# VH-VL binders against q9c0h5r722to879: the designs that were tried, part 23

Target 1, 158 residues: q9c0h5r722to879
Amino acid sequence: WSSESIKKPMIVTSDRHVKKEACELFKLIQMYMGDRRAKADPLHVALEVATKGWSVQGLRDELYIQLCRQTTENFRLESLARGWELMAICLAFFPPTPKFHSYLEGYIYRHMDPVNDTKGVAISTYAKYCYHKLQKAALTGAKKGLKKPNVEEIRHAK
Short names: E, the ipSAE of ESMFold2; O, the ipSAE of OpenDDE; V2, 0.75 times the mean of E and O plus 0.25 times the DockQ between their complexes.

## First folded at step 12 (VH-VL; framework fv_anetumab)

Design w1 (at its last look DockQ between E and O 0.59; V2 from the best seeds 0.00; counts 0 for: pae E 2.9 > 2, grease 19.4 > 18.9)
Fold by ESMFold2, look of step 12:
Structure w1 (fold): chain C 158 residues (1-158), chain A 121 residues (1-121), chain B 111 residues (1-111)
Amino acid sequence: as target 1 above (158 residues)
Amino acid sequence: QVELVQSGAEVKKPGESLKISCKGSGYSFTYYWIGWVRQAPGKGLEWMGIIWPSDSYTRYSPSFQGQVTISADKSISTAYLQWSSLKASDTAMYYCARISAYRFYGAFDIWGQGTLVTVSS
Amino acid sequence: DIALTQPASVSGSPGQSITISCTGTSSDVGSYNYVSWYQQHPGKAPKLMIYDVSNRPSGVSNRFSGSKSGNTASLTISGLQAEDEADYYCSSYTDSGTLFVFGGGTKLTVL
């Protein structure tokens, strides 16, 4: 977990668009989790996160790595719960790439045992839900069509 | 104790409809994809399509799109393969199989016993 | 898109080792480690023998092993036994619109 901004993506890339978007993505993740001040309400922050991952295919693995970072050793209980919630929301719209899939699967799997639960946050319940979403997303792929995610779809995915 | 049990063999005439079934037991049915695989007599395996039983989302192999319908009834842990109008060339063995999610990703880890469909022209 | 290529048949004597090849493309076997192998005896359903290129499910003999190099995956059976006589199919995840591809199958004969 970090309270600070990042200056470069966690996945190495030479694409300047991806580099810029990765830094903005991390700010949005922090905003949704309550670790950074946000002017927009949480639903619209989640919408922007999901839209970026849906529309910018090169950001999907980066998005999930950032969520893993922000849910690891996070002692801010509301932030931790919202981080897992955001992971579940994103998995409704797009999977990680096939090459990254096993790493995200392993991360989620390690959190499915109730012995890993912390006070006030049932991490294992979130992890089981994310695991279910990941398995469906892997063979569904990203939601098809020319239409970006909307607020109602985000509300339903929560 | 994890198993998939398929409906019995069928003998049909061209133009008739048919719906065969695949019932899962011993595991949480809605947590795994179910796929259908065709094997013509003396031939290899061809995957036909998959279904996510929790919400009935389906995806078909291009060769079988529009040829069959895959469906599920999660309340009875059952998936189905259906033809509206059978052809003699539909004579084959049809398997259902569970797609592994846990550490075996991308593999058909549990198979039904098969349903032989014979279509007499 | 290109299906996976297997030899039509292979044979070996009891106690020997044999290898069955499965050749794909950079869009499947070459790019991903989602290669599986299935054994099918006559009149029986296929059985998963190897997943993720080289992993054995619980209950599968360690005489069965898998590997890959480039666009070719391999199934090796050591200590060949009469009951190993069967058809063997490989499969892979693919980038193409078909999701999965099977190999054409290989008939193993134990002499």
Scores: ipSAE 0.386, ipTM 0.778, lowest interface PAE 2.9, mean pLDDT 86
Fold by OpenDDE, look of step 12:
Structure w1 (fold): chain C 158 residues (1-158), chain A 121 residues (1-121), chain B 111 residues (1-111)
Amino acid sequence: as target 1 above (158 residues)
Amino acid sequence: QVELVQSGAEVKKPGESLKISCKGSGYSFTYYWIGWVRQAPGKGLEWMGIIWPSDSYTRYSPSFQGQVTISADKSISTAYLQWSSLKASDTAMYYCARISAYRFYGAFDIWGQGTLVTVSS
Amino acid sequence: DIALTQPASVSGSPGQSITISCTGTSSDVGSYNYVSWYQQHPGKAPKLMIYDVSNRPSGVSNRFSGSKSGNTASLTISGLQAEDEADYYCSSYTDSGTLFVFGGGTKLTVL
């Protein structure tokens, strides 16, 4: 977990657009998690995050690794819960790439043990939910069609 | 033990309807895809379709789209394959199988014992 | 269009090593590391032997191994035993309209 912004993508990429968007994406994640001043209500922030990941395939793995970072050694319970919530939201719209799938799988799986739960935050419940979403998304793929994610879909994904 | 148990063999006539079942046990049924695979006598394996038991989301092979219906009842951990009107060409062994997209990246890791369907006049 | 081609049959003597190939018509087999192998004895359901090209599920003998090169995946069975006589199918997951495809199957005979 970090309270500061990132200056470069966490994943190596040659895509200039992904490089540029990665930093903005992290800020949005921080906004949703409550670690940064939000420019909009949480649902709209989540929508922006999900829309970026949905529309830019090269940004998906970056998005998920950023969420992994922000949910690792995060002692801010509210922030931590929101991080996992956002992960679940994103998984409702798109899976990670095959290259990153195993990593995300392992990350989610090891957090499914209730022994790791903290007072006030049942991480295992979030992880289990993400597990379910990831497994479905792996075969379903990203949201189909030309219509972008909407606020109602975000609300339903929570 | 994790297992899938399928309904018994069926002998039918052309034009009849049929619904066969596949019951899962030993694992969280709603957390895994269930697929159906056909094997005609002396022939190879053919993927028919899959279902996500949690919400009954289905995907079919183009060859089987509109030919069969895949459904599930998560309350009893059971998946179904059904025909509205059987044909002689539907004679085959039908397998249900668990698909672990999460761990096995789409592999069929658990198989039912199969249901033999014979359609003849 | 995706198709997986296997030899119709292979044979070997006890103790030998044999290899069964699975060749894709496109780059699918090479592009996707989601190749699986299944063993099927007569009158029995298929059994998963290899997943993700080269991984063995728990309980599967280490005599079975998988690899791939280009558009061809291979199943190798070392130390061939009589019990290995069966049909073997390769399979691949794809993100296309046809999510799963099976090869035509290979009949392995142990001489």
Scores: ipSAE 0.425, ipTM 0.814, lowest interface PAE 1.3, mean pLDDT 91
ESMFold2 (binder alone), look of step 12: mean pLDDT 91; pTM 0.938

Design w2 (at its last look DockQ between E and O 0.66; V2 from the best seeds 0.00; counts 0 for: pae E 3.0 > 2)
Fold by ESMFold2, look of step 12:
Structure w2 (fold): chain C 158 residues (1-158), chain A 121 residues (1-121), chain B 111 residues (1-111)
Amino acid sequence: as target 1 above (158 residues)
Amino acid sequence: QVELVQSGAEVKKPGESLKISCKGSGYSFTYYWIGWVRQAPGKGLEWMGIIWPSDSYTRYSPSFQGQVTISADKSISTAYLQWSSLKASDTAMYYCARISLYRTYGAFDIWGQGTLVTVSS
Amino acid sequence: DIALTQPASVSGSPGQSITISCTGTSSDVGSYNYVSWYQQHPGKAPKLMIYDVSNRPSGVSNRFSGSKSGNTASLTISGLQAEDEADYYCSSYTDSGTLFVFGGGTKLTVL
């Protein structure tokens, strides 16, 4: 977990668009989780995150790694819960790449055991939902359609 | 003990319809993709399609799109493979199989016993 | 209908080691570690022997091992026994339009 901005993506890339968007994405994730001030309501912040991952394929693995980072050793319980919520929301729209699937799967799997539940947050319940969504998304692919995610789809995925 | 139990062998005529079943037991049925695999006489294995039983989302191999229908009834932990009009070339063994929980990219860890479908005049 | 290439047959004597090859492309075996191996005895359903190139499910003998190099995956069976006589299929994830692909199968004969 970090409360600070990042200057570089978690994943090494030579794509300048991905580098720029990775830093902005981290800020949006912090905003949704309540670790950074946001002017927009949480649903619209989640919409921006999901839209970026949906439209910029090179960001998908980075997005999930940032969520893993922000849910690891996170002692702010509301932030922790929101981080897992956002992971579940994004998995409704796109999977990680096949090359990164096992990393996200392993991360989620480790959190499915109730022994990892924190005070006031049933992380294992969130992890089970994320695992279920990941398994479907992997063989479905990104959500079909020519239109970006909308607010109603975000509310349903939440 | 996790099992997939398929319906019995079928002998049909060209043009007839058929729906065969695959019932899962001993595990959470909606947590796994179920796939169907064909094995023509003397031939190898061909995957036909997969279904996510929780919401019945399906994806077909290009070779089988439009040729069969895959469905599921999660309330009874059962997946189905269906033909509206059988052809003699549909004669084959048909297996259902579960994709492993941690191997979503093609590891079929539990297989049904198979359903032999024979289509002849 | 893209298939992975396997030899049609292989043979070995009891106690020997044999290797079955499974050759794909950079779109499947070469780029991804999602190769599985299945054993099928006559009249029986396939059984998963190896997944993710080299991992064994519980209950599969350690005489079975898997590996890959480049576009070719390999199944190695050591200490051959009569019951190992069966057909063996590989499979892989592919980023082509078909999602999964099987090999054509290899008949193993134990002499």
Scores: ipSAE 0.405, ipTM 0.798, lowest interface PAE 3.0, mean pLDDT 87
Fold by OpenDDE, look of step 12:
Structure w2 (fold): chain C 158 residues (1-158), chain A 121 residues (1-121), chain B 111 residues (1-111)
Amino acid sequence: as target 1 above (158 residues)
Amino acid sequence: QVELVQSGAEVKKPGESLKISCKGSGYSFTYYWIGWVRQAPGKGLEWMGIIWPSDSYTRYSPSFQGQVTISADKSISTAYLQWSSLKASDTAMYYCARISLYRTYGAFDIWGQGTLVTVSS
Amino acid sequence: DIALTQPASVSGSPGQSITISCTGTSSDVGSYNYVSWYQQHPGKAPKLMIYDVSNRPSGVSNRFSGSKSGNTASLTISGLQAEDEADYYCSSYTDSGTLFVFGGGTKLTVL
């Protein structure tokens, strides 16, 4: 977990667009988690995050690794819960790439143990939910069609 | 133990409908995709489709799209494969199989024993 | 659609090592990274022997191994035994409309 912004993508990439969007994406993640002043209500912030990941395939793994970062050693319980919530939301719209699947799967799996639960936050429950969504999303693929994610879909995915 | 148990052999006539079943046990049925695989007599394996039992989301092989219907009842951990109108060419062994996604995308790790469907006039 | 090509048959004597190939087209290289192998005895359901090119599920003999070079995946069976006589199928996951493709199968005869 970090309270500061990132200066570069967490995953090495040569894609200029991904490089540019990665830092902004992280800020949005922080906004949703409550670690940064939000420019909009949480649902719309989540929508923006989900839309970026949905529309830019090269940004998906970056998105999930950023969420992993922000849910690791995060002692802000509300922030932590929101991070997992956002992960679940994103998994409703797109999976990670096959290359990154194992990493994310492993990360989620490790958090499915109740030993990771903290006072007031059942991380294991979030993780189990994300695990289930990841398994489905892996073969479902990203949301199909030209219609972008919407607020109602975000609300339902939460 | 983890297993898939399929319904018994079927002998049908062309034009008849049929629904065969595949029941899972020993694991969380709703956490795994179930696939159906056809094997015509003396032929190879053919992927037909998959279903996510939790919400019955399905994907079909283009070759089987519209030809069969895959469904599931998660309350009894059972997946189904059905035909509205059988053809002689539907004669085959049909397998259900669980798909493991643990560090893999394409592994059918648990198989049912198969259901033989014979369609003849 | 992606197609996987296997030899129709292979044979070997007890104790020998044999290899079964599974070849995809060049255009399929990206989707050909998730290869699995299945063993099927007559009248029996297929059994998963190898997944992700080279991994063995629990309970599968270490005589079975998988590898990949270029567009060709290979199943190697060392120390061939009579019980290994069966049909073997390769399979691959694809991110296309056809999620799973099987090879045509290879009949292994133990002489």
Scores: ipSAE 0.692, ipTM 0.882, lowest interface PAE 0.8, mean pLDDT 93
ESMFold2 (binder alone), look of step 12: mean pLDDT 90; pTM 0.934

Design w3 (at its last look DockQ between E and O 0.14; V2 from the best seeds 0.00; counts 0 for: pae E 13.0 > 2, placed apart)
Fold by OpenDDE, look of step 12:
Structure w3 (fold): chain C 158 residues (1-158), chain A 121 residues (1-121), chain B 111 residues (1-111)
Amino acid sequence: as target 1 above (158 residues)
Amino acid sequence: QVELVQSGAEVKKPGESLKISCKGSGYSFTYYWIGWVRQAPGKGLEWMGIIWPSDSYTRYSPSFQGQVTISADKSISTAYLQWSSLKASDTAMYYCARISGYRFYGYFDYWGQGTLVTVSS
Amino acid sequence: DIALTQPASVSGSPGQSITISCTGTSSDVGSYNYVSWYQQHPGKAPKLMIYDVSNRPSGVSNRFSGSKSGNTASLTISGLQAEDEADYYCSSYTDSGTLFVFGGGTKLTVL
């Protein structure tokens, strides 16, 4: 977890667009998690995050690794819970790439152990939920069609 | 190419300590679980435990909980299995293996060559 | 505890098709597609042959196939060759205290 912004993408990429969007994406994640002042209500922030990941395939792995970062050694309980919630929301719309799938799956799996649950936040419950969504998304792929994610879909993905 | 290389054969006496290693290469070491599997002479495969190298999170089989320690050094892409006090019954071949999966979790897709541990007085 | 049962041994002649069964004692084995198969030649490390019941890794001969019916998973080897003589183990992931379980192994002899 970091309270500071990132200066470059966390993943190695040559994609100029991913490079440009990665820092902004991280800020949005921080906004949703409550670690940064939000420019909009959490629902709309989540929509923006999900939309970016849905529309830009190269940004998906970056998005998920950023969420892994922000949910690792995060002692801010509300922030931590929101991070996992955001992960679940994104997984409802798109999976990571096959290349990154094993990492994310392993990350989620290790957090499914209740022994690591913190006071007041059942991380294992979030992780289990994410695990199922990941498996589903891996089979079905990203949201189909030309219509972008909407607020109602975000609400149902929580 | 993915490869796991284990340390050489060990000959020990009961009561001695031992630490064997498994070095991964050809892939991102922190992206995959590493598991340890025991095979006693003429016997089958037995799962011992797993480790997530990124943060060294471990899970053990109930049969091996407290009997061994699994650790990792991600800086050199190496996992370890160690005993504080060996027993004759620890005589076996020990394999490390990478764990993978897409639909749900848990198969061993790449294996080390094995480390033979012989414990005798 | 979850256990996987395999026949101790099977045999076949070159060119034949043989099947090795792996039967779970728990409903968990039958409910999930977590079964994998491993080949082990004498003095060698196990090799993954099948994962997720029926998927074959790259480099594994298409003579090897996997299936499942009820609580029993099966490994089928068609066109049996001398090189197929080995021990075969089934394995399953379980969402319990024991995350991974192996069958007792099957010795395949090519006559």
Scores: ipSAE 0.024, ipTM 0.616, lowest interface PAE 5.9, mean pLDDT 89
Fold by ESMFold2, look of step 12:
Structure w3 (fold): chain C 158 residues (1-158), chain A 121 residues (1-121), chain B 111 residues (1-111)
Amino acid sequence: as target 1 above (158 residues)
Amino acid sequence: QVELVQSGAEVKKPGESLKISCKGSGYSFTYYWIGWVRQAPGKGLEWMGIIWPSDSYTRYSPSFQGQVTISADKSISTAYLQWSSLKASDTAMYYCARISGYRFYGYFDYWGQGTLVTVSS
Amino acid sequence: DIALTQPASVSGSPGQSITISCTGTSSDVGSYNYVSWYQQHPGKAPKLMIYDVSNRPSGVSNRFSGSKSGNTASLTISGLQAEDEADYYCSSYTDSGTLFVFGGGTKLTVL
């Protein structure tokens, strides 16, 4: 977990567009989780995150790695819950790449045991939900194809 | 022990409706896709569609879109394949199969015994 | 859907090795390592023999092996036995949005 900005993507890349978008994406994730001040309400922040991951395919694995980072050793309970919620939202719209699938699956699976639950945050419940969404996304691909996410779809994905 | 048990053989006339079933046991039913596969007499395998039993989300092969309905009742670990109006060309063996849910781009790891549907006048 | 291309039949004598081919395109077999193979005896359900190109599920004889090169996957059966006589189908994921494609099937005859 980090409260600070990042200056480089977590996945090594030579793509300048991905580098720039990765840093902006991290700020949006922090905003949704309540770790960074936001002007927009949570639904619109989630919409922007989902839209970036949907529209910039090279960013999808980076998005999921950033969410894993921000849900690992995160002792801010509301932030932790919001991080898992955002993962579930994104999985409703697009899968990770096949290369990253097994890593994300393993990460989610390790959190499905109730031993990981903290006071007031049922991590195992979020993880089980994310696991089912990952399985569905792996078989169907991006749920809305080439049409970008909208606010009503984000609301229903929560 | 993972098992998929299908309903028994059916003999029908053209125009009749039919709903056949596939009951899963020995695993967590809502953690895997169920697919339906058709095999006409003397012919190969054709996938028809898949369902995610947890929320009943379905995808159909283009060849079968609008021709059949796939559904599930997760409370009894059962998937269904149904026709509103059978045709003689629907005469075939119909299999359900589990699709492995731990891998991206799945495969059919356990198969039901098949349901023979015969449609003749 | 576009089917994967398999020979209609192959034959071999007991003890020989045979190979069944499954040819697709760059959008399925060529791009992905998600080819699976199924054995079907007459009147029986298909049985998974190979997944992810070369993996054997528990309980499948090590006489069965899988590989791929370019757009062609191969199932090899060594030490051919009478009970290997069956139909064999390959399957793969495809980018074309159809999710699954099957090959047309290959009838293996043990002479």
Scores: ipSAE 0.006, ipTM 0.538, lowest interface PAE 13.0, mean pLDDT 84
ESMFold2 (binder alone), look of step 12: mean pLDDT 93; pTM 0.951

Design w4 (at its last look DockQ between E and O 0.63; V2 from the best seeds 0.00; counts 0 for: pae E 3.1 > 2)
Fold by ESMFold2, look of step 12:
Structure w4 (fold): chain C 158 residues (1-158), chain A 121 residues (1-121), chain B 111 residues (1-111)
Amino acid sequence: as target 1 above (158 residues)
Amino acid sequence: QVELVQSGAEVKKPGESLKISCKGSGYSFTYYWIGWVRQAPGKGLEWMGIIWPDDSYTRYSPSFQGQVTISADKSISTAYLQWSSLKASDTAMYYCARISGYRHYGAFDIWGQGTLVTVSS
Amino acid sequence: DIALTQPASVSGSPGQSITISCTGTSSDVGSYNYVSWYQQHPGKAPKLMIYDVSNRPSGVSNRFSGSKSGNTASLTISGLQAEDEADYYCSSYTDSGTLFVFGGGTKLTVL
């Protein structure tokens, strides 16, 4: 987890425009999680994150790596919950690339055990929902998955 | 334990309709894709299509698009393969199979016992 | 018009090692680690033997191993036994628009 801006993407790239978009994406993720000030409401921030990942195929793996890192060793409970929520939202719209799929699946799978839950944050419930969305999205593909964010299913799942 | 149990063998005439079933048990049915695979007599395996049982989203192989209908009823953990008008060339063994939860792009980890469909000419 | 190519048949004596090839393209076997192998005895449903090129499901003997080089995946069976006599199919994810593809199958005869 970090409260600071990033100057470079998590994934090495030579594309200058991808580098810029990765840094802006991290700010949006921080805004949704409550770790950075935002004027827009959370639903609109989530929509912008999901739209960027859906629209810019080269950012999908970067987006998920940023979410994994922001949900790892994050002791701010509201931020942690929002990070998992945002992951579930994005997975409703697009998968990672096939090459990154196994990494993200492993990350989510490790968190499906209730032993990972904290007081006030049911990590395993979010992870189970993310797993369900990841498995469907991998074979459905991104273009058919574009929809407005639906976080209510995340809170009610399982 | 984990299993897929298919409906019994069928003998039909050309032009008749048919719906065969595949019931899953011992696992969370809505968390895995179900695929259908055809094996004509003396031939190899052919992928027909897949379904996501939670919302019945389907994808078909181009060779089978419009030839069959894949559906599911998640309330009874069952997937279906259906023909509106059978042809003699539909004579084959039909398998349902679950796609692996970890590496599902091409892995079918649990298979039904098969349903033999015979269409007399 | 791309299919996974397998030899029609292979044979070996008990105790030997044999290898079955599965050749695809750069858009399936070459680019992705999503190759699977299935064993099918006569009158029985297929059984998953190898997934992700080289991983064995629980309960599959370590005599079965998988690998790939370039556009060709390989299934190797060491210490060949009579019970290994069966048909073997490879399969792969493909981004060429068909989603999944099976090889034509290889009949293994144990002499």
Scores: ipSAE 0.320, ipTM 0.745, lowest interface PAE 3.1, mean pLDDT 84
Fold by OpenDDE, look of step 12:
Structure w4 (fold): chain C 158 residues (1-158), chain A 121 residues (1-121), chain B 111 residues (1-111)
Amino acid sequence: as target 1 above (158 residues)
Amino acid sequence: QVELVQSGAEVKKPGESLKISCKGSGYSFTYYWIGWVRQAPGKGLEWMGIIWPDDSYTRYSPSFQGQVTISADKSISTAYLQWSSLKASDTAMYYCARISGYRHYGAFDIWGQGTLVTVSS
Amino acid sequence: DIALTQPASVSGSPGQSITISCTGTSSDVGSYNYVSWYQQHPGKAPKLMIYDVSNRPSGVSNRFSGSKSGNTASLTISGLQAEDEADYYCSSYTDSGTLFVFGGGTKLTVL
């Protein structure tokens, strides 16, 4: 977990667009998690995050690794819960790439053990939900069609 | 132990309807895809379709799209395969199988014992 | 057009090592590392022997191994035993309209 912004993508990429968007994406994640001043209500912030991941395939793995970072050693319970919630939201719209699937799956899986739960935050419940979403999305792929994610879908994904 | 148990053998006539079942036990039924695989006598394995038991989302092989219906009842950890009108060519062994998620990408790791369906006049 | 081609049959003597190939018509097998192998004895359900090209599930003998090169996946059985006589199927997951495809199967005879 970090309270500061990132200066470069966490995943190595040659895509200039991904490089640029990665930093903005992290800020949005921080906004949703409550670690940064939000420019909009949480649902709209989540929508922006999900839309970025949905529309830019090269940004998906970056998005998920950022969420892994922000849910690791995060002692801000509300922030932590929101991080996992956002992961679940994103997984409802798109999976990581096959290359990154194993990493994310392992990350989620090890958090499914209730031993990792903290007072006030049932991480295992979030993790199980994410696992469920990941496994489904792995075979179904990203949200189909031309219509972008909407606020109602975000709300339903929570 | 993790297992899938399928319904018993069926003997039917052309034109009859049929619904066979596959019950999972020993694991969280809603966390894994269930697939159906056909094997005609003396032939190979054919993927028919899959279902996500939690919300009954289905995907079919193009060859079986519209030919069969896959469904599930998660409350009793059971998946189904059904025909509205059987044909003689539907005679085959039908397997249900679990698709493992964790580290088993696209692998059918648990299989039912199979249901033999015989369709003849 | 997704298809996996296997030899119709292979044979070997006890103690020998045999290999069964599975070749994709396209880059499917090479592009996707989601190749699985199944063993099927007569009158029995298939059993998963290899997943993700080269991984063995728990309980599967280490005599079974998987690999791939280019568009061809291979199942190798070392120290062939009588009990290995069965049909073997390769399979691949794809993100196309046909999510799963099976090879035609290979009959392994132990002489």
Scores: ipSAE 0.175, ipTM 0.746, lowest interface PAE 2.9, mean pLDDT 91
ESMFold2 (binder alone), look of step 12: mean pLDDT 91; pTM 0.942

